# Designs tried in a protein design chat: miniprotein binders against b1l550. Part 83

Target 1, 279 residues: b1l550
Amino acid sequence: MRLPEELLERARDIHSEAPSHRIKLDRVGSFGLKVPVEFKGFLLLAEADVWVSLPEGRRGVDLSRQVEAIYELSNPPKDPFSLCREAAISLLEKLNYADSSGVSIRFDAPLQDGESLKYYGVEISSIASDEIINKIRVEILGMTACPCTAELIRAYKSSEIAATHTQRSLGILEVSTKAEHPDPDKLASIIERAMSSPLRTYTKRPDEGGLVIRSLSNARLAEDVVREMIHLFLEEFGHLPEDTHILAAVRSMESVHMHDIYAERSFSLDEIRKEISSH
Short names: E, the ipSAE of ESMFold2; O, the ipSAE of OpenDDE; V2, 0.75 times the mean of E and O plus 0.25 times the DockQ between their complexes.

## First folded at step 9 (miniprotein)

Design qj28
Fold by ESMFold2-Fast, scan of step 9:
Structure qj28 (fold): chain B 279 residues (1-279), chain A 82 residues (1-82)
Amino acid sequence: as target 1 above (279 residues)
Amino acid sequence: DPVREAFKYFMEAYKLIMEAWRLLRKGDVEEAAEEYEEALEKLEEALEIAKEAGSPRLIRMIKRMIEYVKEMIEELEKKLKG
């Protein structure tokens, strides 16, 4: 049962009224929407947030128009990048009082792992204001091995076989650009290659031993991993516009400590090139 | 509504830009340049409508996209000539 539409003519238009306080709001929208997307041959159920800015003189946002905008563009399911970009622009068109709009879509991305799949986190955004900015964040777990403890054990044992502690480390790459969203599989690959070793969904004992030995042979500080991620990123994505902004970070869940180790660097492509070329 | 008309041309231009990105991923440089040139025409039309409508924000958004497309055309022209 629905109420008669005649009631709309008698009811106050709450959204267009003046608010109690004349304060601008940066983001007002519908959060946690479920949206099907097509990603590299997979049909995935993603979670989406859609939002617009709200001027100081307007009490509320047309939330139903926001939901309609993304659902119209998501049927049939399309790639999440095009959906993000088109929905952000459509929101500004449909909600003319807004100065900015945004769409974020997040999902667990499948990645081939032998005969199985593993998963990594992806969040993509498009923000429309005085320009269109496309943002992607990729998070994937890997393994790191401590070089400091390895060196101490080597000295203590006078042995070529170094023992050290290993731990799960979360690698993070975030990119904001006016160009196309970078391929998340390539970002995940960069993170994994920067680690001591990748993690796997399924291993038998010989493969498990091999991963541990590779990790020990490639011991890296969190600081080493971040620098390697930046180096590999520049090799793969150095062609992006100079004002492209990157965050590279690692959170190491240290097995010998009650706390985590964290290392990060934010930079623009212009900034990092000048830094690397300076002597 | 001239503001909505300007957004219509802007969206058409942006879809052409996305198609140019797809073509570049496939190595189709000449076809990508053609898509960018068509996008530039749509953006210039959107800009004229936005100026008539008197929307400073939309004018800035369109101008920044024109700058981006011109940079891409210049880059691809260098590749095609070289």
Scores: ipSAE 0.702, ipTM 0.907, lowest interface PAE 1.4, mean pLDDT 86

Design qj29
Fold by ESMFold2-Fast, scan of step 9:
Structure qj29 (fold): chain B 279 residues (1-279), chain A 82 residues (1-82)
Amino acid sequence: as target 1 above (279 residues)
Amino acid sequence: DPVREAFKYFMEAYKLIMEAWRLLRKGDVEEAAEEYEEALEKLEEALEIAKEAGDERLIRMIKRMIEYVKEMIEELEKKLKG
């Protein structure tokens, strides 16, 4: 029993040794950890990444301290926002040689869809350094329809061709802010409202016809969807700090082409307000 | 360990900030302002401990958070008066 203790006491602390080259590393950590989170009444198994910066004079990071930081805060399961923020701060406390820390938690979020549920992608992060930045990315599928099909709506009763001009599109909103993470359900709602129509988990045949007709009546290019997402975002989240950074993007899986269409815009709230108020 | 003590005060302050965000989502502006004011007190305590410990990164982090909380308090005071 004493031999194991003596062996541990004699062991070299490899991580605190000087490295082969004095080069700072930006992110060193434990990636792909499984952590339970409580999200809007659901217990979900999320995937977590935790990391710290590694100074040029230190060979390695204590990975056990990183895992300890997040697991101590995940029992009992809590909301992923509090978990990200608290774990990022805890990492800096436990690993005092680090200049920065980060935590990212990824899961599929349930969203009510009639009498069923659908899911959208969520990634929540907190990065702690000489400031704390909260980041969230939401991805959700919807439908878009080419505006050229507007002419086909007039003749759709005499042709089935109008239905072929819809496609699946992935909407993306990513927000980085000093304030709290925006509600991902609100971000998902903005994306769906910007599209021609939402996708549904299950529809009856009359409901399917209705969705197609709505999509065709609300025809939008990927470029139109991105602009609408930005407009709706500013209406709901324009109160965030001026240095809040947003990425709005749409990837349209074109039904009539062998390739996807992609449109995006990155901006700070300060930048976009000046742009809109000009002209 | 003064650095650990400063981090504990910082974490307490950040939990108060998160509570203020929760209260703001409920429309409880006055209660949110109270949480921010308590967070500011905790941050000022954390700052003094961090200064004595000489942890420059932690000092910068706490100072940035103090700036943020002060801005939020001013914003909410304007709303309460308006």
Scores: ipSAE 0.534, ipTM 0.854, lowest interface PAE 2.2, mean pLDDT 84

Design qj3
Fold by ESMFold2-Fast, scan of step 9:
Structure qj3 (fold): chain B 279 residues (1-279), chain A 82 residues (1-82)
Amino acid sequence: as target 1 above (279 residues)
Amino acid sequence: DPVREAFKYFMEAYKLIMEAWRLLRKGDVEEAAEEYEEALEKLEEALEIAKEAGNERLIRMIKRYIEWVKEMIEELEKKLKG
């Protein structure tokens, strides 16, 4: 049952009232919204969070205006990067009491894999205040092979191709910048190139053998993978503003252990350039 | 609504700034400079409207982007002049 609109004249405006306690809230919003997005020729179902800051003197946020902001911009579906950036700006326009706004959009990105597709994880955000900061996180699985065990087996058998344990490793690149969101396919490519080998959705036996041989011939520590990701990132994205922040990480799901190995490095472009030039 | 109009100009400028960054990635320096110059014009219009509206946060945001765009234009002009 829909109540008469005339009741709005008699109802209190709860959101505009003073709260019981004058405390600012950093993020108030609508989380877990389903939004269609267009990504590189694919229509995907993404999950979005939208939020604003709430000043200490205001009891609540107009949540319907938040949902309107993102849904107006998502019909027809558009690329998730433009949607993210434009929605964050729209939230500041529509909710004038807010000091900041934010939008996060998550989806599994398709990547051409021979005649099939594989998928990697993408989360993007735009946070607007006195400036807009665009953030992207890409996660993709690859294969690593242990160089330590490879060296022991080589010493034992004196073979040209070292036998060693292999495992799935999750590579992570996260970038925060005032420039546009980096292309996630390029970030995914950097991660895969830093690994011992990429993973495939499916392989025929000869192709599978080739990937295994590639990984064994390119054995890498988690630490090696992170350093290579940083090196490749600087080659591809060194043009970004100096205050751009990057996280490079890998989590190796060790096949010979009950636990994982993890390696990471966070840095700004300014910081890493000074480090490389001084060492 | 002047605040809404100022945000509209800011949004248009911001889209141009994002496109300029994309053009720089491709090495299209001249085209990027043109996008920044158009963005600066839109930001200056947005600033005048925001000042008339008295929206202090929007004024601060627009001023920050004007400063950044001017710095980028100056840097690209130095590269183009050799």
Scores: ipSAE 0.629, ipTM 0.882, lowest interface PAE 1.8, mean pLDDT 86

Design qj30
Fold by ESMFold2-Fast, scan of step 9:
Structure qj30 (fold): chain B 279 residues (1-279), chain A 82 residues (1-82)
Amino acid sequence: as target 1 above (279 residues)
Amino acid sequence: DPVREAFKYFMEAYKLIMEAWRLLRKGDVEEAAEEYEEALEKLEEALEIAKEAGNERMIRMIKRMIEYVKEMIEELEKKLKG
């Protein structure tokens, strides 16, 4: 039963009241919203979080205005980058008590893989405050092969092809910038090229053998993969503003261990250029 | 509401900035520079409105965007000259 709208005149405005404690909150919002997005010719179902900061003198946030901001901009479906950027700005306009706003949109991105498709993870954010910061995180699985065990087996067997353990490794690139979000397909490509080999959705036995041989011939430590990802990133995206921040990471799901191996590096473009030039 | 008017100009400017990014991906450097220059005009209008309204957060946000757009225009002008 829908209650009469006139009850709004009699009800307390809870959100505008003083809170129990005068404490600022950094993020208050609507999380787990389902939104359609158009990505490179595909219509995808994405998941969105929208939030604003809440000042110490205000009890609550007008959550309906947050949902309105993203829904107005998502009909008809548009690219998730423009949706993210525009919604973050719209949130600050609609919720004038907020010091900052943010939007995150997550989806699995299709990537052409021979005659099939494979998928990788994308999370994009836009945060509006004293500036607009655009963030993207790309995660894609690849294969790595251990060079240490390869050398032991080569020495032991006097083999032309070193045997070693292989495992699935998750490559991660995260970029925060005042410029546009980097193309996630290019970030995914960088990650895959840094790995021993990419993974496939579908392969026949000869092609599977080829992937294994490629991996074994290109054995890499997690540390090697992270350094190669940074090198390839600088080749593709070195034109971004100097204050752009990057996280490059690899999580290797070691087939010979009960635990994972992890390697990462965070840096700004300004920082990494000086580091490389100093050597 | 002057604050809402400033946000309208800011959003229009940001849409022009996004269009400049699209043009740069296509290699249309001259067209991208034109979009940035139009965005700069809208940002300067937004800044005057925000200053009159005394909204310090909006003033900072707009000034940082003006700085970014000016840097982009300067960079593109150098590419066009050389």
Scores: ipSAE 0.691, ipTM 0.904, lowest interface PAE 1.5, mean pLDDT 86

Design qj31
Fold by ESMFold2-Fast, scan of step 9:
Structure qj31 (fold): chain B 279 residues (1-279), chain A 82 residues (1-82)
Amino acid sequence: as target 1 above (279 residues)
Amino acid sequence: DPVREAFKYFMEAYKLIMEAWRLLRKGDVEEAAEEYEEALEKLEEALEIAKEAGNERLIRMIKRMIEYVKDAIEELEKKLKG
């Protein structure tokens, strides 16, 4: 049953009323929206969150205006970066009481893997306030091999081929910038190149053998992987504004332990350049 | 609504900035600089409207974007000289 819209004019405007407590809220919005996006020739189903800040004197947010902001910009489907950026700006236009707005879009990105595809995690955000900050987080699995055990086994057996344990490791790169979101495929490539070897969606036995030998020949600590990720990031994205913030991290799911190993570094481009150039 | 008009100019400017980013990825530095210059013009128009409307938040947002575009143009000018 649809009630007459004339009742909206007669009903109290709950959202514009004073709240029970005069407390500002940082994020109020619509979370878990399903949105189609176009990514590098693929039509993907993404999940989006949209929000605005709510001032201390206002009881609620116009949630319908938030849904309008993203859905009107998503038809026809567009690239998730433009959608994220434009929707964040649109939210501030539509909800003039807000000091800030944000949009976050999550999806699994296809990556060419020989004749097949593999997938990695992408989360992009745009936050509009006194400035627009574009944020991206990429997570992709790879393989690491332990150099400590490799060296011990080599010393014990004097082998041509190092023997050691291998494990899946999750590589993470997160970037916050006033400039364009970095290309997630390039971030995924940086992570994979920093690892002992990439992982594949499918392998034939000869290919699997080659992957294992590659990993064993390129044994790396989680600490080594994080440092290499930072080095490769600076080579590819060192042109970004100096106040760009980066998180580089690895979580190694150790095959010989009941626990994981974790290494990370957060930095701004300005900070890391001063650190490196002081040597 | 002058605030909505200021946002319209701001969105147009940001789309020009996004186009400059696309051109830079292709190595089209001179075309990217032209897009940034047009974005700067749109931002200056947005700023005047926002000032007359007295919207302090929008004024700060536009001024920060003007600073970003000016810095980007300076960086491209240095690149073109090399």
Scores: ipSAE 0.707, ipTM 0.908, lowest interface PAE 1.4, mean pLDDT 86

Design qj32
Fold by ESMFold2-Fast, scan of step 9:
Structure qj32 (fold): chain B 279 residues (1-279), chain A 82 residues (1-82)
Amino acid sequence: as target 1 above (279 residues)
Amino acid sequence: DPVREAFKYFMEAYKLIMEAWRLLRKGDVEEAAEEYEEALEKLEEALEIAKEAGNERLIRMIKRMIEYVKEWIEELEKKLKG
């Protein structure tokens, strides 16, 4: 049942009232919104969260203005990066009591894989306050092969290409920057090149054999993969501001263990360059 | 609505800043510098309007962005000379 609009003239403005407790809240908003986006020629259904800070003296946030901010900018659908950045700024314009705003958009990104497509995870955000920070997280599966077991089998069999266990590994690159969001396809490429081999949506037997041989010939520890990801990141994205913060991580789903192996490094561009130049 | 007008200039400036970073990724240093300079002009307009409106948060946001853009222009000028 829809009540008459005229009741708004007589109703209390609950959101503008003083709260029961004078406590600031960091994030109040609309979470799990479905929004269409255009990504590299694809129309995708993304999931968005929008939020603002709430001052200690205000009871609630005007949620309708939050939804208005993102939906006005998403019709017609546009690229998720511009949508994210512009919506964060629009939230501060529309909600003048907020000290900060944020927008997060999540989707599975298509990536060309021979004659098919494969998909990797993307989450982007923009947080606006006295400054604007753009953040992107890319997760993609690849394959790793154990060099330790390979060396043992090589010693035992005297083989050029040693047998070893292979497993799926999840590579993660997260970047926070004042610059534009990095291209997620480039981040996905860095992760895949750091792995023993990429994974594919489907393979026929000759291609499957090739992938396995590639992996075995390029055996890498999780620690090796993280270091290689950092090296490749610096080659591709060395132009970013020095205060850009990066997280590089790998979670290896070990086929010979009941547990995973995890390796990570977080750093700023300034920090990592000083570290590398000390050697 | 002067606050809304200040945000319009800020948004235009911010889009130019994002384009400048895209150009830097492609190695187009001179064109990126031009985008930063245009962004700086729009930020200065936004700042005057925000000051007249007395919006302290917006003034801080605009001033911070002006500081960043000036630093980025200086770094590009160093690279162009070196």
Scores: ipSAE 0.722, ipTM 0.914, lowest interface PAE 1.4, mean pLDDT 86

Design qj33
Fold by ESMFold2-Fast, scan of step 9:
Structure qj33 (fold): chain B 279 residues (1-279), chain A 82 residues (1-82)
Amino acid sequence: as target 1 above (279 residues)
Amino acid sequence: DPVREAFKYFMEAYKLIMEAWRLLRKGDVEEAAEEYEEALEKLEEALEIAKEAGNERLIRMIKRMIEYVKEYIERLEKKLKG
């Protein structure tokens, strides 16, 4: 049942009223929306958040216009990058009191893994204000092997073959740019190549042995992985605007400790180029 | 609705800017420059409409994008000529 439209004449417009306290809010919106997206030939169920800034003199946001903005652009399903960018702009059109808008879309991205698929995490956003910033965060698990324990065991036995502990490590690359969103498959590839070895959906005993040997031959500290990720990122994405901001991080789930190891570096392209060129 | 019309031109310009970046990633510098030039024309149209509508936020947003696009057009033209 739909209530009579004439009730709008008698009801107060709560959202346009002055608030109890004149405080600006940075993000007000609809969070946890389910949206279908098309990603590299796959139809995926994504989760979206949409928001706008709310000025100090306005009590509330028209949430129905936020849902309308993303809904209109998601039918038929399209790539999540275009959806993200276009919805952020559409929010500013539909909500004229807002100084800024944003859209985030999260999904698990399929990645070819032999004859099977594996999945990695993707979160993209577009923030529109006096400028538009596109952001992407990619998270994927890999394997690391400890070089410190490897050297200790080698010294103890004087053996050419050293054993060490291995663990799952979560690699993270986050990019904020005025250019288009970077290809998440390329970001995932950078992370995996920086690790001691990638993880697989499944392995048979000979393949499992090969991964372990590869990891042992390529033992890396969390600090090593972050530096390698930055190096590989600059090789692949050095063409991006100089004010592009990157976060590279790794969280190592240490198999010999009750705690994790974490290493990160954030930088802009102009900052890192000056740092590297200073020698 | 002039504000809606200005946003329509802005959105079309922005799509062209994103396409220009995709072309730059592929090394297609001349094609990227063409996309930026077309985006600039659409942004200038959006700016005139936004000024007539008196939407100060939209005017600032469009002007900033025009500045960005002009900077990259100049950069790419220098690259193509030299």
Scores: ipSAE 0.617, ipTM 0.879, lowest interface PAE 2.0, mean pLDDT 86

Design qj34 (at its last look DockQ between E and O 0.97; V2 from the best seeds 0.78)
Fold by OpenDDE base, look of step 10:
Structure qj34 (fold): chain B 279 residues (1-279), chain A 82 residues (1-82)
Amino acid sequence: as target 1 above (279 residues)
Amino acid sequence: DPVREAFKYFMEAYKLIMEAWRLMREGDVEEAAEEYEEALEKLEEALEIAKEAGNERLIRMIKRMIEYVKEMIEELEKKLKG
């Protein structure tokens, strides 16, 4: 049943009314939308969040316009980077009372793994205000081998390749920049290379053995992994603006403990360069 | 709608800025500089329209983007001369 349009003219615009309490809100929007995107030749259904700020003098946001903004830009499907940027700007255009807008798009990105596919988690965002900031977060699982246990076992059995416990570890790189979004595949690669070994979707027995041996040969603490991620990031993305902000983190799901080990470093490119140059 | 028109130019400029970054990544410094110059022209047009519309928020956004683009152009010029 569609209400007669005439009734809409008589109805108060609740959203435009003054609120009972004149307080600005930072983010008001629709979360958990599904939008199609084209990514690396794949058509994916992604989850999207869209929001704007709300001034103190306005009771509510026109949520329908927010949804319209992103879906207009999503047909036909396009890359999520352009979609984020364009939608963020479009939101400010459509909602003229907003001082800021934001779009976040999340999906599992396919990653080639031999003849099979693995994946990593990606969240692509753009925030528009006085400046436009592009943000990308990549999460991928890898494997870490403990060097401490390896050293103990080496001391005990005098083996060249010491056995040690291994665990899955989640590596995280989050980048915020005024530039274009960094390539998520490259970020995922950095994380994998920083760990003891990558995970594989499918391994034959000889390949599995080789993977384990590699991990043992590259035993790393969670702290080592984070430092390696930062190092590799600087090599690959050192050309980004100096005010680019990075979060590098690892959550190691320890196999010998009931708890996880977590390590992180937050930094700007300028800050970390100064730190490294001072040593 | 002058505001809509200003946003159109702003959007076009921003696309060019992102393209310039892509070109820089690929080592096409001269082409990147051209894209920034074109972006600057569009931003200047957007600014004039936004001023006429009296949209202070948009004016601030455009001005800040202009400053950014000018900085990028200066950096590129240094790279090209060096």
Scores: ipSAE 0.761, ipTM 0.926, lowest interface PAE 0.6, mean pLDDT 92
Fold by ESMFold2, look of step 10:
Structure qj34 (fold): chain B 279 residues (1-279), chain A 82 residues (1-82)
Amino acid sequence: as target 1 above (279 residues)
Amino acid sequence: DPVREAFKYFMEAYKLIMEAWRLMREGDVEEAAEEYEEALEKLEEALEIAKEAGNERLIRMIKRMIEYVKEMIEELEKKLKG
């Protein structure tokens, strides 16, 4: 059943009215949309948020146009980065009263792990205003081994005993740039290489032993994991625009404590280059 | 609709800019420069349409992207000469 379209001429356009309180809003959107995407040959179900700014003189947002902007581009499924960037521009075109628009797309990305797969978290976004800023956040679990306890145990029982506590640590790289979204696989690789050892979906006893031995041989403080992530990031992505902003962080789920530890550094490329070159 | 037409050219330009980044990743610097040049042409057309429409916000957006693309072209020209 469909209502007569001519009613639009008789009904007030509530959305275009001025509000009782003329206060601009930064984000008015539709959150938690399900969209299909193609990533590395996989068809994935992603979750998306779309939004626009709302000026002080406009009462409401055309919400159906918001979802139309992304859904028109999502069927058939396509590359999530193109979908994200194009939807952000489409939002600004379709909702022309807005000063800015944004799209976020979240999915778990597959990564080869022997004969199996493991997954890491990806969230991309594109925010369009006078500029278009592309952001990507990658989260992947790795293993860290505590160097402080390892040193204590080494000193106590000689070099023939190697032990320390190990734990899962969540590594995070977040990049905001005017360039294309960085390749999430490269970001995940940077995080894993900065850890004491990668985590596996499944291990057999000899492989499990090797994993632990590798982590002990590469024991690192959370602080040093973050520093290594930054070093590796600069080697791979130092070509990005100077005003590119990065957040590198580690949250370590310390196996011997009731709480996590957290280390992070945020920087722009031009800032970190000056810092490094001064040493 | 002039505003919609300007956005069409802007979107086409933006796709070329993203393709230029892909080409740079592949080591195809000359091809990347060609994509930036084409993107600039589309942005200049988008700007003229936006000016005729009097859309100040879209004009600012296009001008910022033109500035960005010109900077990228200059950087790539240095690489090609050297």
Scores: ipSAE 0.667, ipTM 0.896, lowest interface PAE 1.4, mean pLDDT 90
Fold by ESMFold2-Fast, scan of step 9:
Structure qj34 (fold): chain B 279 residues (1-279), chain A 82 residues (1-82)
Amino acid sequence: as target 1 above (279 residues)
Amino acid sequence: DPVREAFKYFMEAYKLIMEAWRLMREGDVEEAAEEYEEALEKLEEALEIAKEAGNERLIRMIKRMIEYVKEMIEELEKKLKG
């Protein structure tokens, strides 16, 4: 049962009223929406947040218009990049009181892993204000091996293959740009190549042994992984606009400690090129 | 609604920009340049409408996008000549 629409003629427009306190809000919207997206031949269920800024003189946002906008653009399902970009622009068109809008879409991206699939985390955003900024964050697990312990054990045993502790490490690349979103598979590849070895969904004993030997032969500190991620990023994506901002980070879940090790670097392409050229 | 009309041209321009990105990924540099040029024409129309409407935020947004498209056209012209 629906109430008669004639009641809308008598009801106050609460959203257009003045608020109790004249305070601007940066993000007001619909969060945790389930939307289907098409990603590299897969139909995936993604989670979306949509928002706009709210001026100090307006009590509320038309949330139903936000939901309508993204669902109209998501049917039929399209790629999450176009959906983010078009929805952010559409929100500013539909909600004329807003100074900015944004859309974030999160999903687990499938990646071919031999005869199986593995998954990595992707968050794509588009923010529309005085400009359109496209942002992507990729997170994928890999393996690292400690070079310090490896060197000590090598000295002790004079062994051909170093023994050391290994652990899962989370690699993170985040890119904000006025150009298109970078390909998340390429970002995931950069992270995995920077690690001591990638992780697998499934391994048989000989393959598992090879993965461990690879990791031990390629021991890296979290600091080494971050530097390598940056190096590989510049090789693949150095063509992006100079004002492109990158965050490269690693969180190593140290097997010999009760705590994690964390290393990060934030930079613009302009900044990092000047830094590297000074050495 | 002139503001809505300006957004219509802006969205059309941005779709052309996204098509230019696709063409660049495929190595179709001349076609990408043509898409950017068409996007610039639509952005200039959007800017004129936004100015008549007096929407300062939209004017700034369109101007920033025009700047970006002009930068891309210059980059592609250098690539095509050299």
Scores: ipSAE 0.735, ipTM 0.916, lowest interface PAE 1.3, mean pLDDT 87
ESMFold2 (binder alone), look of step 10: mean pLDDT 85; pTM 0.820

